# Designs tried in a protein design chat: VHH binders against NH(3)-dependent NAD(+) synthetase (nadE). Part 4

Target 1, 296 residues: NH(3)-dependent NAD(+) synthetase (nadE), of Coprothermobacter proteolyticus (b5y8q4)
Amino acid sequence: MNTAMEETQRIEQFLRKALVSERKHGYLIGVSGGLDSAVVLKLLVQAVGKENVLGLILPDRDTEKKSTTLARSLLEQEKVPYKVISMTPLLRHLGVYKDMPLFLLPTRGLKESIVRRFYNDYTKKLNKPVFFAQWEEPPTQLPYFYEGIAYYRIKHRVRMATLYYYAEKNDYLLVGCTNLSERLIGFYVKYGDDVCDVAPIAHLYKTEVRQLSEYLSVPEDIRNRPPSPDLIPGITDEYSLGINYETLDQILAGLEEGKTAEDLKQLFPADIVELVINQVKFTQKLEGKPYMLKRA

## First folded at step 5 (VHH; framework vhh_sonelokimab_d1)

Design d33 (from b4 with D56S)
Fold by ESMFold2-Fast, scan of step 5:
Structure d33 (fold): chain B 296 residues (1-296), chain A 124 residues (1-124)
Amino acid sequence: as target 1 above (296 residues)
Amino acid sequence: DVQLVESGGGLVQPGGSLRLSCAASGRTFSEYAVGWFRQAPGKEREFIGAISYSGSSTYYAVSEKGRFTISRDNSKNTLYLQMNSLRPEDTAVYYCAAEPGWYDLEDSSEYDYWGQGTLVTVSS
């Protein structure tokens, strides 16, 4: 990317142009207390002014309390109007929590410990990190395998529906916070957090978003948090992926530069390179859904 | 959940001052923005003002700006409304209400929790 200053100016111009093009003057954003939404929020305020931004904080039973606190604090610091809507009642009535009954565990630390134990067992049986195995038939019957997949995906889809309701109610554009690293490997929920009208950081790798966050003076408490979708207790991005963003982004950038698999295997473990390359190819296939029959 | 109980209402002479309190019970008061509303006999519920969860932002109805001041003490789980230069038309039942966000503050339907109200009568 360009310098943080130049890239910030480019994104701000892009955000203002989108409003003019769509004949709208405001943005609705979901703020999670994580890095990506914090960066996007700051870019929105600088581009269009705080009076033309509305924030939504959408926690559920499994959301870390610190996430909501940091999101609320950032929105209040920026003087952006916001609403906090618990997703828990809706998810409970859908029966979602029956598939992941953690309610009897007395502390969050115990919940995280048990969840991570299950993830470690799954990783061993699947012979790969859980994220990469979600589109494959498990080699043996795994308890909660399909329920676990449905559990986390429904959370993003319910949030997406809520975000659009408020965006349309206010005649605002919905802004997305997905970055390029997530897009290329499919680390998002299709028809969930990938759905938006405008995606101002979708061209930036996670490591580039971190650079931008420093320039924009995102609070250290947010910048220093491990990236997490905050959908299941204890499961961060790196825990789910089995790879850190520094390594992932170097492989992805190398592929963008035209490096071959053999070139990258000289720099990184061969199994990791193959996992990432295969995932990039698979993610391109996901864009072809829904499957539609051609006219006869 | 949060439960709210107003106090401090009563009879006051025109030109006088009165301080209302709203005591919160429950674990989450410090996570809510809180507002004051009033309702006079035969009239619709009217927004007075609101204060954010941290106390760093306040928002007042235009008609009441300058006479009424909202404050909160999260360590005591209490919200306050300081009312000055009271007029007979300020006679109403005053309610405190809590909202988890900071949005559409004049719309009473956005508030999840309400107190029972405290009567303020301004007359000689």
Scores: ipSAE 0.368, ipTM 0.750, lowest interface PAE 3.0, mean pLDDT 86

Design d34 (from b4 with D56R)
Fold by ESMFold2-Fast, scan of step 5:
Structure d34 (fold): chain B 296 residues (1-296), chain A 124 residues (1-124)
Amino acid sequence: as target 1 above (296 residues)
Amino acid sequence: DVQLVESGGGLVQPGGSLRLSCAASGRTFSEYAVGWFRQAPGKEREFIGAISYSGRSTYYAVSEKGRFTISRDNSKNTLYLQMNSLRPEDTAVYYCAAEPGWYDLEDSSEYDYWGQGTLVTVSS
């Protein structure tokens, strides 16, 4: 990455040019209370002005209250208009919560403990973090495995539909907040949070987004918060991946530089290197969907 | 289950001042932005101004800037509208309304919860 100053200027120019090229009047952004959307929001305000940005906060039953509070606080600080729309009624009507009745548990701490207990059981039986196994046939039938996958994926897809509704209603471009680390290993929901018109940080590793967040004066409460998709109680990015971003990004950057698996195994545990390399290869195949028949 | 109740309306002489209150019950007031609207007989509902959930941001209709001030006290679950230099044309039923965001504040359809209104009459 260039210096934070140079990269900020480059991204701002990119955002302004995209708006002119598409002949649109502004940007629609989903703000989660996490680092990536906070950085993108700051970049949008600097590039096109607060009056040409609309924020949506889209919480559901399982969203941490702190996520909504931080998102609201940031949007207020930036003086960006925003709407808060609960996804819970729509998800409930789709039947999403009937297979995961967390309302029966008396505290959020107990909900998180039970979710993590199932997740740890899955990790033990799969012999790898569950994220890396979701596209493979599990060696045994795991209780609630497919229900769990459907449960979290639908949340991002419903949010995507809502974001596009407001983007189109306002004649705005939908901006995405996915970073390079997530893209290379497929840490996103296909046809959900990966869907956007403009992706201003998709070329930056998570560690680079963190550097940019300091330059942009993103509030410390957001910068120091553990990254989380906030889809299932207790499941953070690092919990889901079984690896921290510092290590992940060093392996990914090494591969970008042309280092071999053997080179990387001298620097990092061999099992982690193999897991990341295999996931990068898998993700390249995932980008080939939908499968389409060639014209005869 | 969610209610907003306006109070403080009444008869005021031209040039006088009046403070309206809007009290929230049945939920957490501090999670919502709140706006003031008024409606005079035979006229459409008119936006006056709004205040964000935190109280740090305010937005006023251009015609009312300087004469009317909106404030809130989240510890009392109450919103206030201070009206100064009142004129006969300010005669209307005044409503408070709440929404969870800070979006399209002049559009009454964006507000989920409404009070019943309080009458303000400015005449001699």
Scores: ipSAE 0.457, ipTM 0.788, lowest interface PAE 2.5, mean pLDDT 86

Design d35 (from b4 with D56H)
Fold by ESMFold2-Fast, scan of step 5:
Structure d35 (fold): chain B 296 residues (1-296), chain A 124 residues (1-124)
Amino acid sequence: as target 1 above (296 residues)
Amino acid sequence: DVQLVESGGGLVQPGGSLRLSCAASGRTFSEYAVGWFRQAPGKEREFIGAISYSGHSTYYAVSEKGRFTISRDNSKNTLYLQMNSLRPEDTAVYYCAAEPGWYDLEDSSEYDYWGQGTLVTVSS
């Protein structure tokens, strides 16, 4: 990456050019209280001005209260107009919560403990972190496996639909907050949080986004939070992946430089290297369009 | 699940002042922006002004800027509207309303919770 200053200026120019090219008046952004959306919000305000940005905070039953508080605080600090829309009524109507009734647990701590124990059991039975196993038949019968996948994926898809509704009614572009680390390993929901009109940080590794967050003076409360999709109580990115971003990004950058699996296994645990390389190869399939027949 | 109750309405002479209060129940009040609206008989509901959840931002209808001041005390779950230099055309039922965001503040449909209203009559 260029210096934080140079990269910030480059991204700001990119964001301004996209508005002109698409003849749009501003940007719509989903703000989660996490690092990536905080960095993108700061970049948008600097590029096009607060009056041309609209934020949406889209919590559901399982969202950490702190996520909403931090998102709201940041939006207020930046003086960006925003709307808070609970996804819970829509998800309840779809029957999502009938399959995973976490409402029966009396405290957040108990919910997180139960969820993590369930994930630990799954990790043992799958013999790999749950994230990497979601696209294959479980080697051991797991109760509620497919219900669990459907449970978290629908959350990002209903958020995507809500974001586009507000983007279109305001004649704004929808900005995405997905970074390069997530893109390369497929750590996103297809047709959910990967869907946007403009992706200003999709070329940056997570560790590079952290560097920008310091330069842009993102509040420490947001910068110091463990990254989390905030879809299931207690499940952070690193918990789901079984790898921290410092290690993941070094492996990904090594692959970009042309290092072989053998080269990387001298620097990092062999099982982690193999897991990442296999996932990068698999993720190329996720970028494909629907299967379509050619005209006869 | 915010319940709002307005108070402080009554009869006041032109040029006078009046302070309205809006009391909220529940732990969620400090998470909401709150606005004041008024409705005169036979007219549509009109926006007066709003204050953010933290109290750091305020937004007023152009015609009301300077005469009306909105404030809040989150420790008491109470919103205030200070009304100065009142005119006969300010006669209306005054409502407080809460929304979780800071968006399209003049649109009454953006507000999820409403009080029952308090009547203000400005008459000689």
Scores: ipSAE 0.449, ipTM 0.797, lowest interface PAE 2.6, mean pLDDT 86

Design d36 (from b4 with D56T)
Fold by ESMFold2-Fast, scan of step 5:
Structure d36 (fold): chain B 296 residues (1-296), chain A 124 residues (1-124)
Amino acid sequence: as target 1 above (296 residues)
Amino acid sequence: DVQLVESGGGLVQPGGSLRLSCAASGRTFSEYAVGWFRQAPGKEREFIGAISYSGTSTYYAVSEKGRFTISRDNSKNTLYLQMNSLRPEDTAVYYCAAEPGWYDLEDSSEYDYWGQGTLVTVSS
């Protein structure tokens, strides 16, 4: 990455150029209270002005209260207009909460404990972190495996639909907050949070986004927060992946630089290197969907 | 849910002042922006002004700026509307309303929770 200053200027120009090219009036952004959307929000405000940005905060039953509070606080500090729209009614009517029987548990702490118990059981039975196994046929019967996958994926897809509704209503472009680390390993929901008109940080590793967050003066309470999609109680990115971003990004950058698997296995545990390389290869197949026939 | 109760309405002479209060209960009031609206007989509901959840931002309808001031005390879960230099045309039922965001503040349909209203009559 360029220096934080140079990269910020480059992204600002990119965001302004996209508005002109598409003849749009502004940007709509989903703000989660996490690092990536906070960085993108700061970049939007600097590029096009606060009056040309609309933020949406889209919590549901399982969203941490802190996520909504941090998102709201950041939007207020930046003087950006925003709406808070609960996804809970829509998800409830779709029957989503019936698929994961957490509604009878009296505390969030109990919900997190139960969810983590199932994740630990799955990790043991799959012999790998659950994230990497989601596209594979389970080797043994796992209770709630497919229900769990459907449960978190639908949340991103209904949020995507809501974001586009408000973007189109305002004649705005939808901006995405997916970073390069997530893109390369497929840590996103296809047709959900990967869907946008403009992706200003999709070329940056998570560790580089963190560098920009310091330069842009993103509040420490957001920067110091463990990354989480906040879709299911207790599940952070690192818990789901079984690897921290510092290690993941070093392996990914090494591959980008032309390092071989053997080179990387001298620097990192062999099983982790193989897991990441295999996931990168698999993720390239996801980019080929939908499958389409060529005209005869 | 947020429940809102207005108070402080009554009869006042032209040129007088009134301070309306809106007391909030239920879930955290500090999570909501709150606005004041009024409705006179035979007229549409009119936006007066709004204050953000933190109290650091205020927004007023152009016609009301300078005579009316909105403030809030989050420690007391209370919103205030200070009305000065009152005129007979200010006679209306005044409503407190809460919105979880800070967008399209003049549109009454954006507000999820409403008080029952308090009548202000400006007459000699």
Scores: ipSAE 0.363, ipTM 0.754, lowest interface PAE 3.0, mean pLDDT 86

Design d37 (from b4 with S57T)
Fold by ESMFold2-Fast, scan of step 5:
Structure d37 (fold): chain B 296 residues (1-296), chain A 124 residues (1-124)
Amino acid sequence: as target 1 above (296 residues)
Amino acid sequence: DVQLVESGGGLVQPGGSLRLSCAASGRTFSEYAVGWFRQAPGKEREFIGAISYSGDTTYYAVSEKGRFTISRDNSKNTLYLQMNSLRPEDTAVYYCAAEPGWYDLEDSSEYDYWGQGTLVTVSS
């Protein structure tokens, strides 16, 4: 019996209990072709059976073709029914692509290079990775800063609305795929990919989800992909954060164990430790929204 | 974007066999599951069977299992329906239809693209 085996059994029992408690017939899951949704899909199939799981693949113009291919391949291997729904028509109708007009660029490589040039310029002007600066007042020299934020956030919120539509029409629970690393630093879109009925891996660091993926025999093509939300061409998790998950998770686990900032600065660059600690503190404040007036 | 064209229909005697073909054009045919449906005059569309995008999984209506076989050749962008032991009740226009997933396969409304149909008449 290993840790991955024990944790897998615990999560599967949790998923079965939630389904019975809510008196629902199954689970609906968004499958991205990334690690987290692949692990959650495997856990759902093991816990409640393939016949009680429905997958949605929700690509848009900016989604990597490989993401859809890997998601579809995994769902077919697991024999889980699934639907593929392009988000592009709805996002186009909302005017979202006017904020990021990439349609005249002939290759994905060109789109990625241009996006990364803007991102690198932003990082240099902010003197920190863009993710950590999104809640600060941007300098006046950063054009399209707010349009860029709105561009990627709307994608997760539209996907959330689509997921709930299919969950409710099937009388299923919506499962989420957010992990503990993302939760602690606020690396999610509030009212988007954080919204679900059941969150089976929200207690696990990204590195722990990777360990489960090996135990559950998630295909190497998925396990070895750089984590990415696939919201903007060329922007992976680690590119956005400026830190890899191995380092991030060690800092977060150290804080959980009671290590001080000074302890962690002996093991990791001081600026990175401070950035992560400040972000954890800031993320706790996000839990207080929406602001509500108490009855007089 | 997928366009579908059925062929191979015609007149056949009871007990005979026919192989229908469905030729696909479009950039992503190999990413679509394809189903066969039929419709007799005055009746609703009836599901026959479906095959996944990879060809690894097939699903048949219970009444047709064993008489009809679905296959596909993604290199030729073609779907096939082999029909054996045909009966007068099999007389219908046969349609191929494509969906990008593997969901509610018997529900015709889940299919995004449809062919124009090919008539199969089983009569002496």
Scores: ipSAE 0.444, ipTM 0.792, lowest interface PAE 2.4, mean pLDDT 86

Design d38 (from b4 with S57R)
Fold by ESMFold2-Fast, scan of step 5:
Structure d38 (fold): chain B 296 residues (1-296), chain A 124 residues (1-124)
Amino acid sequence: as target 1 above (296 residues)
Amino acid sequence: DVQLVESGGGLVQPGGSLRLSCAASGRTFSEYAVGWFRQAPGKEREFIGAISYSGDRTYYAVSEKGRFTISRDNSKNTLYLQMNSLRPEDTAVYYCAAEPGWYDLEDSSEYDYWGQGTLVTVSS
């Protein structure tokens, strides 16, 4: 990455150029209370001005209250117009909350405890973190495996639909907040949070986004918060991946620099290196969808 | 889940002042922006002004800025509208309304929760 200052200027120019090229006059952004959307929001305000940005906060029943509070606080601090739209009524109407009945408990703490117990059991049976096993055929002894996958994926897809509705209603471009670390290992929901018109940080590793967040003076409450997709109670990025971003990004950057698996196994646990390399290869295959017949 | 109840309306002479209150019940009032609207007999609902959840931002209809001041006390779950230099054309039912964001504040359809209204009559 360039210096934080140089990279910020480069991204700002990119964002302005995209508006001109697409003949649009603003950006719509989903703000989660997490690091990535906070960095993107700051970049948008600096690039095009607060009056040309609209933020959406899209919580559902399982979203941490602090996520909404931090997102709202940041949008207020930046003086950006924003709307808060609960996804809960739509998800309930779709029957989403009926598909995971074991999580219908009276307190969030109990839900998190039960979720983590299932994740720990799944990790033991799969002999790898749950994230890396989601595209494999599950053993018959994993209860609620497909229901669990459908449960979290639908949340990002309904958010995507809502974001595009407001983008098109305002004649704005939809900006995405996915970073390079997530893109390379497929840590996103395809046709959900990966879908956007402009992706200003998709070329930056998570650790580089953190460096930008310091330069851009993102509030410490957001910068120091553990990264989480906030889709399932108790499940952070690190809990789902079984790897912290410092380690993940060093492996990914090493691969980009041409280091071999053998080189990386001298620096990091061999099982982790193999998980990451295999996941990068698998993620490249996901980009081939939808499968289409060639004309005869 | 927010319920709003207005109070403080009544008869006032032209040039007088009134302070309207909007009391909120429900756990999440401090998470909402709140606005004041009025509706005069035979007219559509008109936006007066709004205040953000923190109280740090206010937005007023251009015709009312300077005479009306909105404030809130989140510790008391109460929104206020201070009305000064009242004129006969200010006669209306005044409503408080809550919105979880800070978007399209003049559009009454953006507000999720509404009070029942309090009548203000400005007449000699």
Scores: ipSAE 0.419, ipTM 0.777, lowest interface PAE 2.7, mean pLDDT 86

Design d39 (from b4 with S57E)
Fold by ESMFold2-Fast, scan of step 5:
Structure d39 (fold): chain B 296 residues (1-296), chain A 124 residues (1-124)
Amino acid sequence: as target 1 above (296 residues)
Amino acid sequence: DVQLVESGGGLVQPGGSLRLSCAASGRTFSEYAVGWFRQAPGKEREFIGAISYSGDETYYAVSEKGRFTISRDNSKNTLYLQMNSLRPEDTAVYYCAAEPGWYDLEDSSEYDYWGQGTLVTVSS
C-alpha cells in the first residue's frame, strides 16, 4: 500500500465521495472491539465527522466481555453516538443456543477449553484446520458438524439484518470492515459480515490494516488483541485458520504479484501454500452466488 | 443488571436548591449510562439529562441545562442531580434510569432499568 498517511487520505476521500454519490448523510458501523472495526471507525470520524456516524455494539452470550468494553470505550473516546443491542434474545428465540448449551459450564475458561478440545479433535479427524474443511462433506465421526457451522454463521447474518435496519432508519450507508486477506480466502460469512454499502479497507491486507491502526492511534488494548470473530469462545482467527496473518498475507501478495505455486513452495511449507491456493480458487465461487439460469 | 433507588426529594421553596441521589446496587453500574427523568401529575415522562458510563460526557435537555447538573461517582455506585433556582413547575416525581448505550437519550424506552422515583415539591 501507499504510506499510511497517503492511504488514510485516499480512504477518507473515498468515504466522502460515497456519501455524495448516494445522497446519504452518514455511516452506520458495527463496532466489535477488534482491530478492523476500530480502524474503520477512526477513518469515518476523520472523513465525515463524529456527528455523522452511528455505532452499534451487537454482543451475544458467547461474546467476550472485553470486546464490548473496548468497543464502548473507543466509541466514547471518539464521541460517536452508539447503541448496544444484545443479540442473545433473538438467537435464543431462533433456537440457536440449543446447538451449543455452554450455560452449563461454570466459567468462561472452562467453556473455551472444551471448545478448543473439540476443535483440536476436529482438526485431527479432518486432517486440516476446521475453517478449510467447512466446504467439504464431513466424516461420519463428526455428528454435529453442520449444527456448528449453522451456529456461528447465523450470528453474522442476524447482526447484518440489525445493522441494515438502523442504517435505513437513519438514511445512512452501512460500512463494512472486511479486509483483503479475509476476502481472498473467504474468511467471512456470505450474506453476513461481507454485506455492506461501502468497504473502505477491503483493498488492504490484514498486516496493512495493522499499519494504519498505528498511524490512526488506535488504542494498544485493541491493536495488540488477537484477531477473533468472537462467535465461539476460545476460537481466534489463527486458531480457526491454522496460519498466522504474516504468513498468509505474504502468500496472498505473492499470488497477486504473479508468483506460481512452485515459486511459493520454495518460500513456505508446501502444504500451507496448497491450502491457501485451493482456498483462493474456491472463494472466487462465493462471489458468483446466487446461481441463476440464463433465459432460453 | 442494576437496581436503582432515588433519594433527596422533598419540599423546597421557589428559588431554592436540592440535590437528588440515585444509589445503584449490582456489580455493573459502571457499564451503564444513566439519566434523570421527571413526571408531573397528568403529564408524560420528561427527560432532564444523562451522563455516560465513564462520566466523560453529559447531555441535557435544552430547557434545563443552566439550572441542573448531573454527575456520578462510580466508586460509590451513585449518581447525583444538582437542582438550582427551582420553580413551581419543577414539581414532579424524579426518576433515575440506566441504559448500556449512548443513543437517543431523551427516549425513555431506551432505558432498561428504572428507580421507583422521589417526589420533589416546589411550593411556598
Scores: ipSAE 0.376, ipTM 0.758, lowest interface PAE 3.3, mean pLDDT 86

Design d41 (from b4 with S57H)
Fold by ESMFold2-Fast, scan of step 5:
Structure d41 (fold): chain B 296 residues (1-296), chain A 124 residues (1-124)
Amino acid sequence: as target 1 above (296 residues)
Amino acid sequence: DVQLVESGGGLVQPGGSLRLSCAASGRTFSEYAVGWFRQAPGKEREFIGAISYSGDHTYYAVSEKGRFTISRDNSKNTLYLQMNSLRPEDTAVYYCAAEPGWYDLEDSSEYDYWGQGTLVTVSS
């Protein structure tokens, strides 16, 4: 496909120019077994060669085994050097696993069932998906609300610190895998997975990344996998957002084209349109952090 | 956790052959790359070769490539080192070691799990 080909060429040129401009030896990438990091890995290999890329796989106790298996398989197929570093010992030492006692259940199936039960209860009490309520003061009857937020956010921040450690040891640039859909609604952990030196797909909607993955021959078992940050057992992106990416991306693209809320409410449910528009406006305010006093 | 146990060491004459085995226990052997190292008395650990978790990729130290062959059987949780045309200077304790990646394979500090070693003596 001509459009996917042209976009691939633009990104590859961008990646080569950044490496030369920064006078660095290569790229460090975190590979999750998900779509976005798989696409970025393929682009890196094509742009700068496998010998100039280092992959890190950073699982913790709650990571699906399939995520690590798929990430490792992809890195092996691409013949890219990689390390697997468990985040579990560091997170345990920080006391992270003590913050969510319901995650101490003996099986993953039980953990997922209990997590989804409480998540559904929270959604009913908040009258909106939990993701959109995380910046609001919770009702006193929501147990473990702040512990839950701290629990998932620390995982991406610890991974970020680990990625930079290896990037700097190798004199490599850290590449990020965040896409435009996530950026516009704030579906990322600030000072975690949003932090990188180079962001080659940050201009592409999730649905566009999916199309690019077909052109790049990303394995079908990765492409067909439900998107998930793999931070909380049982919680996928679309479960957390209460909306699929096909709908989300159409609303976001409509806003980019200058369509009004009224125009979009004729095409999509009014409550979903309002939720997305309000979230985009809120996310724009997050760009103003840290708060800094201007010189008098 | 991975526990590694080497076997097959012993006394062999110059020009002879020897096959070392490394038996792994633990549920995660198939998730690790495994390397062979040797250490002669008074010397640092020397890298011999490594094989990826799948068995599809191998990497050898240049000096050993033609004489030593590494293989693995994940169904038996076993790693092998076939050593041919042995010389007195091959006398060393041989170790298998596992790492959960495919990175900086000649650096012994990258390996998380080590066996106890098996002594190979090449002498008349």
Scores: ipSAE 0.377, ipTM 0.761, lowest interface PAE 2.9, mean pLDDT 86

Design d42 (from b4 with S57I)
Fold by ESMFold2-Fast, scan of step 5:
Structure d42 (fold): chain B 296 residues (1-296), chain A 124 residues (1-124)
Amino acid sequence: as target 1 above (296 residues)
Amino acid sequence: DVQLVESGGGLVQPGGSLRLSCAASGRTFSEYAVGWFRQAPGKEREFIGAISYSGDITYYAVSEKGRFTISRDNSKNTLYLQMNSLRPEDTAVYYCAAEPGWYDLEDSSEYDYWGQGTLVTVSS
């Protein structure tokens, strides 16, 4: 696989040059048990060696046990030093878990069912997936809307702060694991998981990251699991977005190639095309924060 | 939640051998790396070695390498320290400790759970 090989070599050279440019000796990475961080970990080990990489696994109360197990297994297979730090005590102390009181539900399956019921109700009332409506004025009949947003966003922001603490303690660069699909539609927490020193896969669509994962021999258990931010029980990427990555990436790539909305509506449902195009335009405006006054 | 209990300590003559055991209770022991530390009277706590959650990776302090061997049996929730060619300098209270990661293994502050210790006396 020459194309996957060439892209892998290009990214590895990029990672090595960033260390030299910043006068740093290694990389710190958050490993989630998901595809993107697994691919980035493999790229780091190949580029700079396992001795110059430190992994953090940052679970909280709502993190799937399988996520932590897969992250730990991958880090051990790669022989990369790592630390597991529960975010639960900090989030509990901040009062975060009071915003989503699932503590009375005895099983994870019940928590996931209740969360998905609220998401389905929200989707019907908004007439679009909740992700795309989060920056609009919500109807007054959406209970827990703002509490839900604050609940998941704080998780990535406390993880970001923890990652930087260990990166700076070791004099390492923080690497990010966001991909191009996520960046173009704003599927990240601003000032959370988008914050890093080096973003080696931010130029690749999710489907291209999957292609690299095969070339890099990422374990099947990680490659085949549904993509999820693992912030709210039961909410995967595609459940939140209402669209699969195969379709999303084809629309995004078509726009990159110069295809019009009308061209894409011949290939995909018109409502989905409009949703994606409008989100891409919105995300470009979101990148203008913080708002700053011009000098008088 | 992990609880650790050491056993197997006692009096042994120089050149002898001992095997220490560390019995673990708790639902998640198999998710922890486990280290052995010792502390002699009037001295700082000293790292001996550690074994990863899977048992596939071991790491030893340079001074103990070759004399001490760490192993684990996750089916029995038990960790072992095999000590050979014991010297009077090995006299100490021996502790097992559990860490959820594989990071800065010689730093005792990285370990979440500690046993109460077992005394090993090497004397003629």
Scores: ipSAE 0.442, ipTM 0.790, lowest interface PAE 2.4, mean pLDDT 86

